# VHH binders against q9w197: the designs that were tried, part 9

Target 1, 300 residues: q9w197
Amino acid sequence: RLRLQDIPALTQDHCRMRDPAEVERIINEFVIGGPERMQIVSDFDYTITKQRTEDGGAVPSSFGIFNACQSLPENFKAETDKLYHKYRPIEIDPHMPIAEKVQYMIEWWTKSGELTSGFPFDQSEIDQIASKYTHALRDRTHEFFADLQRLGIPTLVFSAGLGNSVVSVLRQANVLHPNVKVVSNFLQFRDGLLDGFQQPMIHTFNKNETVLNETSEYYDLVHTRDHIIVMGDSIGDADMASGVPASSHIMKIGFLFDHVEANMKKYMDTFDIVLVDDQTMDVPRTLLSLIEKQHKLNLE
Key: E = the ipSAE of ESMFold2; O = the ipSAE of OpenDDE; V2 = 0.75 times the mean of E and O plus 0.25 times the DockQ between their complexes.

## First folded at step 1 (VHH)

Design E05 (framework vhh_8k46_1)
Fold by ESMFold2-Fast, scan of step 1:
Structure E05 (fold): chain B 300 residues (1-300), chain A 125 residues (1-125)
Amino acid sequence: as target 1 above (300 residues)
Amino acid sequence: AVQLQASGGGFVQPGGSLRLSCAASGFTFSRYAMGWFRQAPGKEREFVSAISWSGGSTYYADSVKGRFTISRDNSKNTVYLQMNSLRAEDTATYYCAAKYSSGLYYTRSSDYDYWGQGTQVTVSS
């Protein structure tokens, strides 16, 4: 039986756990169950990508990559910036009930869709800009995705951002392997013109397994996989795997960077492991390494 | 040869200020994170502050946060520690240290590759 004290990556000061005994229990269940029972569900923006680069520069979100495209109308950037300044404070407000926040998220995404309509656009512009940000992935992300492919673990990248940017970054970073599926908001075209986003709209508070149930090929791949690693940087990301049986074992990993003191209690209550200012995939990779080590012993 | 030369220490009264400098040579300074550690007589070496290779990220021990500021000048291969509102408890030998940026945590002295000889800071009361 593995003990947390024998896993160096999990004994660091920036690795916080409300219940270390429960984390230890889940790790041992993962190790016993092997890769065949595993699946990953991960956010993209500021989870697979860094919150900021080592030099302190800002990392653009998936929508930020789109907003940098030159073919957008002259007023597009100004109008989307107005929406961000209005709705972002509401999205992160810790006191507003989620039901009220959902109404504002629907309003934000609807207005964004209206702005993202009626003009021609070429995906190649997103590809050109995304090529500059493959280095902005968390340290050892390439190795993390290689581990997942080698172990045959289905990986869902579930993003409330722009899927066109997400897919572009992952493809150009050479981590969009066959076991990786992206569920996100994708641009829609009608007669060569942008026509908003494909339905349904995915926002911070509706990312959950009910959306997954509509992709039968993916469901067939994962319905027998009741050992889940969930990764996110926002409280809403913790529910991405909600809908699995109570017999499931879920390890929720939260990346906390902004307003650490104010957010610590809520993140500790929400995630099993809280990683404070950790711009690496080292903890997720450590979990996979432990699973792989036991799996190899069982095959020998 | 790798060298880290710390300077700027001295005697100061409580509430006073000092600025420490650490001049680096013998390695590609711009690829290394820099840290300041201190050791008082009869005590273990303690983390004070660290700065990333570019200067974009800074880290501080709780005991010095709000009073000390770390900065660097990559064109001069130098890291600085501005110490304000000094207290008797800040009395120690201050060491600068360098770690390659692909290494681990900024607060752990064992993660640092290169160390200077140190400069003495005495806050008299």
Scores: ipSAE 0.000, ipTM 0.103, lowest interface PAE 21.2, mean pLDDT 84

Design E06 (framework vhh_surovatamig_d1)
Fold by ESMFold2-Fast, scan of step 1:
Structure E06 (fold): chain B 300 residues (1-300), chain A 123 residues (1-123)
Amino acid sequence: as target 1 above (300 residues)
Amino acid sequence: EVQLVESGGGLVQPGGSLRLSCAASGFTFSSYWMSWVRQAPGKGLEWVATIKQDGSEKDYVDSVKGRFTISRDNAKKSLYLQMNSLRAEDTAVYYCAKGRYSYWGLSTGFDYRGQGTLVTVSS
């Protein structure tokens, strides 16, 4: 039996847990089950990418990379900023029911699609900008994805951002291995012109199994993999693996950087492990190393 | 309604060859990346190969590189997988899939595949 006190990465001050005994239990289940029962579900923006860089450089979101493209109409950024200022307060409103918020998220994405239509665009502009941000991935992300590939663990990058940017960054960082699948919002083209986004639209409140059920090829891949590591930087990311069988063991890892004191209680109530200003993949990699070590012993 | 109909599977000896075909209908075939995916008995779905709209780019899973060749005929709305030097581990149901499976995102469900074609590699 593994104890948390014997795992240095999990005993650091920046690693917070509401229920350490539950974390310890889940880790031991993962170790017993081995790599063949594992899958990863991860957000991209500010989860695979850093929330800050050491050199003080800004880390753009996946949509931020798109908004930096030169061929966009003159008023595109101003119009998308207007939508952000209208809908963001609704998205984070603590009193509005989620079902009502969903209607506003649909409205936001519909209007964003209208703005993202009727002009020519070349994917190479996203690639050019994304090439500058491969260094903005969390420290040891290359090693993390290499571990996952070596262990044969399916990895779903599930983003409410722009998939064109997500794929570009991951590909140019050389971490988009065959075991990695990206589910996100992708640009749509019609007659050589942008035509909004491919359906279905992915937003903060539908990053869950309901959307993944529409992607049955993913479900078939992971149906037998009931040991799940979920990684995210927002409360909504914690539900990305909801709807799996009750027998499943899920480790939810939350990266917290913004408004730490105000958000701590909610994050600790939502995630099993809360990592405060940790710009590395060290904790997820430690979980994989414990699984791999026991797996190698079992093959002897 | 998107329909994909696979054919060409069968029983083959190790080292043998098979050519799989997929007939597509219900969408503008020439406008989409297309993929082959497979599912071995008791295993999950595995991506095998993908091809760009015009055939200029092709990607393969490492275990089939040099042995399998993906191709397409946009005029006939058909996707193909030439499988050479077949191994017992290649035994699976093979599915034609709309979209770029491994890299760019997914089609909105595996409902955009047919019933598949069974390939059995056995002596």
Scores: ipSAE 0.000, ipTM 0.136, lowest interface PAE 14.3, mean pLDDT 83

Design E07 (framework vhh_8ghr_2)
Fold by ESMFold2-Fast, scan of step 1:
Structure E07 (fold): chain B 300 residues (1-300), chain A 122 residues (1-122)
Amino acid sequence: as target 1 above (300 residues)
Amino acid sequence: EVQLVESGGGLVQPGGSLRLSCAASGFTFSRSYYIGWVRRAPGKGEELVARIYPSGGYTSYADSVKGRFTISADISKNTAYLQMNSLRVEDTAVYYCARKYWSGLYSAMDYWGQGTLVTVSS
């Protein structure tokens, strides 16, 4: 039986837990169950990528990479920027009910799809921009994905961002291993022109089993492996695995950076582990290390 | 059978103008094809300076040439043009005409011309 006090990564001041006893219980279940019962479900923007660079600079989102592409129409960047400034404050508003926020998210993504239509575009431009941000991944992300590959743990990158950018960054960082699957908003083309995004449209508040229930890949991950690590930087990310069986054990890890004091209670109520300004994969890697250590003992 | 043949390159003084032509054969300009002008200077990478979707008339330009270069196409002649105005020494490069086929999310230039040299110097 592992005790939290014996896990240095989980005893740091920046690692917050509403219920340490429950976290300890889930860790011991993961360790007993081994890698074969494990799966990862992770957000991309500001979860796999850093919330800030080493010098305190901002990291572009997956849509930010797309918006930097040269071939976009002259009004595209201005129009998408207007949508961001209108809808982002609504998305992160701590007082607005989620049901009301969902209406605004649908409105935002509908308008974004309309703007992302009627012109030609080249994926290679995303690849060029993305190549500049492989170093913006959370510290020890390469090691984290190598651990997952070695342990054979399926990893679902479930993003409300732009999947074309997500795939490009992961591929160029050499972490898009065969056990990694990306479910996100992908560009759609018709007759050589952009035609919005492939359905279904994914936003912060519909990242859950209801959107993914018709995909074979998600079904196989959910039913084969009932021990789940969920990683995200927003409240909506916590529900990415909400439809799994009641017998499942889920560890929800939330990365908190913006408006720490205002958001702390809600994040602690939502996530099992809240990591405050932690730009590393050290906590997820520690959980994998504990699972691997017991697994190796069982194989001896 | 598919060929892109460039012409119109040469020596010009700073502030001058040149018009490049790209004659296409072996295919007809259609909604499935995009024509681009890519340049390469010694010691520098390739830069896509202008592109046109001939059937739709859609055009885009690199920030380095926007306002100075104009791309156009004559569908009946199956030819694309690059009008280069207010030329600068840094515009000196070999200019290639290239065709792009839209076959999905991952598209690439599939045919290239032989290139035409543009030298801007006094």
Scores: ipSAE 0.000, ipTM 0.216, lowest interface PAE 14.3, mean pLDDT 83

Design E08 (framework vhh_rezetamig_d1)
Fold by ESMFold2-Fast, scan of step 1:
Structure E08 (fold): chain B 300 residues (1-300), chain A 124 residues (1-124)
Amino acid sequence: as target 1 above (300 residues)
Amino acid sequence: QLQLQESGPGLVKPSETLSLTCTVSGGSISSSRYYWGWIRQPPGKGLEWIGHIYYSGSTYYNPSLENRVTISVDTSKNQFSLKLSSVTAADTAVYYCARHKGYLSWYSTPFDYRGQGTLVTVSS
């Protein structure tokens, strides 16, 4: 039986746990169950990408990559900037009820879709911009995805951002392996012109199984996998696996960077492990290494 | 071929504990790929999932029943068992033991093998 005290990555000050005994229990269940019962569900923006770079510079979101494209109309950039400044403070407001925030997210998405219509656009421009941000992935993300591929663990990247940018970054970073599936908001084209986003809308507060298509082929890859690592940087990300039985073993890892003092209690109540200003994949990789080590011993 | 067989009393008095055992033959319970569980069907009603167990002893219970249900596994006998306490007439049902390959996510409880079922009547 593994003890938390014997896992150095989990005993650091920046690794916070409301219930260490429960974390220890889940880790031992994962280790006993092996890779065959595992799946990963992860946010992209500020979870797979860093919340800050080593030089302290800001990391663009998946929509930020799109907004940096030079061929976009002049009014598009000005109007999307206005929407961001209006809705982002609402999205991250720790005191506003979630039900009220959802209405503002729907409003933001609808207005963004209207702005993202009626002009020609070449997705190759997203690829050009995204190529500059492969370095903005959390440290050891390449190794993390390599571990997942080697262990055959299905990985769902579930993003309320722009899927065109998400796929571009992952592909150019050489981490979009066959076991990785992206579910996000994708651009829609009609007669060669942008026509908003494909349905359904994915926003911070509806990232859960109710958005996933029940007949999805992804079900065939994961229905035998009740051991889940959920990774996110916002409270809503914790619900990405809410459709599985409550009795499943889920390890929820939250990356906390913004408004640490105000958000700490809510993050500690929501996530099993809260990582404060940790710009690495070291904790998720440590969990995989423990699973892999026991799996190899069991094959002997 | 894998076979699951329920055994236990067909009659249980109200307020007592219902106890059933499932014997697995043609395969090992000690498999990291499967859960072993109990489901029931009251007369004229649909199937109701009771709970599952992993060979390590980890248990998963229907929230509506969790305060009354205990499922245990004995890997040396290749058996797993159900105890349901404080029974009432509403617990009268055909009880099945089953093997499950996954979890309840997008579809109803997936199980690839189940026993033939055993009728348990709760009456005085």
Scores: ipSAE 0.000, ipTM 0.108, lowest interface PAE 17.8, mean pLDDT 81

## First folded at step 4 (VHH)

Design A1a (framework vhh_7ubx_2; at its last look DockQ between E and O 0.51; V2 from the best seeds 0.00; counts 0 for: pae O 12.1 > 2, unsure alone 64.3 < 65)
Fold by ESMFold2, look of step 4:
Structure A1a (fold): chain B 300 residues (1-300), chain A 120 residues (1-120)
Amino acid sequence: as target 1 above (300 residues)
Amino acid sequence: QVQLVESGGGLVQPGGSLRLSCAASGFTFSDSYMTWVRQAPGKGPEWIATIYSGGSTMRDDSTKGRFTISRDNAKNTLYLQMTSLKPEDTALYYCAKEFGRLSDSYYDYRGPGTQVTVSS
């Protein structure tokens, strides 16, 4: 039986836990169950990508990559920036009830779709900009995805951002392996022009079983996998796996970087493990390493 | 029902050329992004090239312009023109449909692949 004190990655000062005993219990369930019972559900922006680079530079979001494309209309970037400044504070507001936030998120994405219509655009622009940020993935992301593929663990990248950017970054980083699926918002084209986004729109607070239940093909793949690691950087990410059976064991890992003091209580109440200013995959990789060891021992 | 069927693989000598084809049905081909991927035994999958609905393309640096992706929307067919083939190009090559509606357009819509073997 593993104990937390014997797992150095989980005893570091920046690794915070509301209930260490519960984390320990879940880890031991994962280890006993092995890779066959595992699945991963992860956000992309600031969860697989870094929240900051080594030199202190900003990492663009998946929409930020799109907004940097040169063929966009002259005022497009300014208009989308206005929407961001209006709605982002609402999205992250710790006091507003989620039901109220949902109405604002719908408004935000509706207006964004209207702005993203009626002009020519080519995916290759996204690919060119995305190529600059394959090195802005969390340290050891390549190793993490290689381990997931080797262990046969289904991995869902579930993003309310722009899927065209997400797929481009993951592909160019050579981590979009057969066991990885991306569910996100994708551009729609008609007659060579943008026509908003494909429906239904995914926002931070509907990233859950409602969107995924219409993907029966995916659920056939994971229906026997009741040991789940959820990774995110926002409170809304904690619900990404809520459609699994109640008997499932879920480890929720939250990456906290923005407004740490103000957000710590809410993150600690929401995630099982809160990683403060951690720009690596070391904690999730440690969990896989522990699970793999048990799998290997069981096969000997 | 999305269906993709690759053809044109086989045994070829180093320095040779091949053209792979992918016949597509069950979706609006001309609106779709199409991709070639290869996988050699014991290695991870390797993205080769994508052609977008508007006809622009992106290719992986590792092939350094030896491979050209193209499409014929009238025939619902995707192509990969391969030249200057090397032994390290030996792999199973498959086409895939990318980007689309959540439940039916994204998750693992690919063909069974066609084997390319480069040796004497």
Scores: ipSAE 0.006, ipTM 0.408, lowest interface PAE 9.0, mean pLDDT 84
Fold by OpenDDE, look of step 4:
Structure A1a (fold): chain B 300 residues (1-300), chain A 120 residues (1-120)
Amino acid sequence: as target 1 above (300 residues)
Amino acid sequence: QVQLVESGGGLVQPGGSLRLSCAASGFTFSDSYMTWVRQAPGKGPEWIATIYSGGSTMRDDSTKGRFTISRDNAKNTLYLQMTSLKPEDTALYYCAKEFGRLSDSYYDYRGPGTQVTVSS
């Protein structure tokens, strides 16, 4: 049996746990189960990407990458900013029920789609912008994805952002391996013009089984894999693995960066592991390494 | 139903040239960006190039000087012109459509591939 005290990556000050015993239990389940039972579900923005650069610089979101494209209509940024200022406060309102928020999120994304329509757009612009931010991935993301590929672990990048940007960054960063699936909002074209986003809409509060059930493809891939690592930077990300059997073992890893003191309690209540200002993939890699080590031993 | 069929692969000597084709059907080809990828034995998939609906291209630096991606929308066909081929270019080459809602990276909506073997 593995003990947390024997895992240095998990005993650091920036690694917080609501229930260390539970974390230890889950880790041992992962290790016993092996890689064949594992799957990863991860947010993209500020999860796979850094929340800050080493010098404290900003990292754009997937939509931010898109918004930086030069060929966008002149008023596009202004209008999208207006939407952001209107709906972002609603999104993060701690007192508003999620059911009520959902309607606003739908409006937000719908209006965004309407703005993202009716003009020609060359996706190469996304690639050009995205190429500048391949270094904005958390440290050792390449190694992390290599580990996942090596172990054959299905990996879902579940993003409410712009999928075209997500894919572009992952591809150019050479981490978009065959075992990686991306579910997000992708641009739609009609007759050479941008025509909003493909359906169904993915927003902040529907990154769950409901959206994934739109196709059986992913279900078929992961339905036998009931050991899950969930990674995110927002509270809503913790529910990305909702709908799995109760017998499943889920490790929820939250990346906390903004307003650490104010958010700590909520994050600690939501995630199994809270990583405070950790711009690396060291903890999830550590978990994989433990699984792999035992797996190799079992094969010998 | 989206269908992609690659062709044009074969055995070629180092320094030689090949032109790969990808016949597309089941979707509006002209509205889609298209991608070439390859996979060599024992290696992961490698992105080569993407051509967008407007005709602009994005290419990997490793092959940028030797490989050229193009498209003929009237024929619903994607091309990859390869020159100065090297043994390390030996791989299965795939054509892939733009990504959908659920993406398998380069492998979404790809054809069966065409084998390129560069050997003396």
Scores: ipSAE 0.005, ipTM 0.240, lowest interface PAE 12.1, mean pLDDT 89
ESMFold2 (binder alone), look of step 4: mean pLDDT 77; pTM 0.768

Design A1b (framework vhh_surovatamig_d1; at its last look DockQ between E and O 0.01; V2 from the best seeds 0.00; counts 0 for: pae E 13.3 > 2, unsure alone 64.6 < 65, placed apart)
Fold by OpenDDE, look of step 4:
Structure A1b (fold): chain B 300 residues (1-300), chain A 121 residues (1-121)
Amino acid sequence: as target 1 above (300 residues)
Amino acid sequence: EVQLVESGGGLVQPGGSLRLSCAASGFTFSDSYMSWVRQAPGKGLEWVATIYSGGGSTYYVDSVKGRFTISRDNAKKSLYLQMNSLRAEDTAVYYCAKEFGKLSDSYYDYRGQGTLVTVSS
């Protein structure tokens, strides 16, 4: 049996755990189960990407990458910003029921799609912008994805952002391996013009029902893999693996950066592991390494 | 049904040239972003080039810039990859790929069966 005290990456001050015993239990389940039972579900923005660069610089979101494209209509950024200011407060309102929020999220995305329609757009502009931010991935992301590929672990990048940007970054960073699936909002074209986003829309509160239910394409792929690492930077990300069988073992890893003191309790209550200002993939890699190590032993 | 059929692969010496073709059917080809990807022996899938709809802008992985040219013929629903100055490291199965749907296999909705390119002296 593995003990947390013997895992240096998990004993760092920035690595917080609500219930260390539970984390240890889950880790041992992972190790016993092997890579064949594992799957990864991860957010993209500020999860796979850094929350800050080494020098403290800002990292754009997937939509930020898109909005930086020069060929966009002059008022596009202004209008999308207006939408953001209108709907973001609703999205993060702690007192509004999710069911009510969903309606607003649908409106938000619908209106965004309308703005993202009726003009020619060269997606290569996204590639150009995205190329500037391949360095914005958390440290050792390349190694992390290589580990996942090597172990044959299905990996879902689940983003409510712009999928074109997500894919562009992952591809150019050379981490978009065959075992990686991306579910997000992708641009749609019609007759050479931009025509909003492909359906169904992915917003903050429908990630689970869209991908991880029994009717989803991805469910068919991963339904036998009941050991799950969930990674995110927002509270909502913790629920990405909701709906899986109760017998499943889920490790929820949260990356906390903004307003650490104010958010700590909520994050600690939500995630199994809270990583405070950790701009690396060291903890998830550590988990994989433990799994791989035992797996190799079993093969001998 | 979406179909992508690659052809044109073969054995070539270093410094040589090949032209790959891809015949597409089952979708609106002219509105689709199309890519070439490759998988070398023992390696993962690697993106090579993409040609976009509309103006037909192109984008390449750095290692093939200046050597490879992706093009398309919308009337023929065909995608091409002109490969010049081939190197041993270009050896791979090359796939024609239609880019993203909402839920994609990696970056691509569909890929063909692939065509093998072997660069060897």
Scores: ipSAE 0.016, ipTM 0.455, lowest interface PAE 5.4, mean pLDDT 89
Fold by ESMFold2, look of step 4:
Structure A1b (fold): chain B 300 residues (1-300), chain A 121 residues (1-121)
Amino acid sequence: as target 1 above (300 residues)
Amino acid sequence: EVQLVESGGGLVQPGGSLRLSCAASGFTFSDSYMSWVRQAPGKGLEWVATIYSGGGSTYYVDSVKGRFTISRDNAKKSLYLQMNSLRAEDTAVYYCAKEFGKLSDSYYDYRGQGTLVTVSS
């Protein structure tokens, strides 16, 4: 049985745990179950990408990459920013019922789709902008994805952002291996023109099993994999694997960067492991290493 | 604590020019995409212009394109908006805004008092 005190990556000051005994228990279940029971569900923006580049610069979101494309209509950025200003306060409102928020999120998505309609767009522009950020992924992301591929662990990149940007960054970084699937909002085209986004709409409040059940082909890949690592940088990311059987073992890793003091309690209540200002994949890689080591010993 | 202090507003006749400045502190200025946003009387906030962290990429709302120029000085932690050929429709309180801060209260962090630009014939 592994003990947390013998796992250096998990004893570092920036690695916080609400319930260390529960984390230890889940790690041991993962190790016993081996790689064949594992799956990964991860957000993209500020979870696979860094919060800041090595020179301290900002990293754009997947929609930010799209919005930087020069062929967009001149007023596109202004119009999308108007929508953001109107709806973002509703999204984060602590008092509005979720059912009411969902109606506003549908409105926001619908209007965003209308703005993203009726003009030609060369998707290769996304690739040009995205190429600038292939080195803005968390340290050792290349190694992490190589490990997942080698271990045959299905990996879902689940993003409420823009999938065209997500795929472009991952592909150009050479980490979009066959075991990696991207579920996100993708551009729709009709008759050579943009026509909003493909269904289904993904937003903060349906980024969970509701959308994934509509992706039934992915379910067939992972339905026997009840050992799950969830990675995110937002409270809503913790629910990305909801809907699995209650007998499942889920490790929720949260990356906390901004307003650490104000957000610490909320993150600690939500994630099993909270990584403060950690711009690496070292903790999830350590978990894979422990699983692989025991699996290899069992094969001998 | 993010602080943004805008200055350079005033009363100007149509066709005139103004240069707005924003002094930033409390965050790593060179990290951020920076924007100017404005609020006309009785209206919501309108995005005006954005400049990326390195200063190389700039974007403008259609109504100001060719008339306004956004710039930044990362060493001085300062953001600027050169406003030429001003029109009555440009009358607003102008705010300097930070674009990122994943868990900030707003996508645009505009905590300053703003600077009033009045274009009156």
Scores: ipSAE 0.006, ipTM 0.139, lowest interface PAE 13.3, mean pLDDT 82
ESMFold2 (binder alone), look of step 4: mean pLDDT 80; pTM 0.814

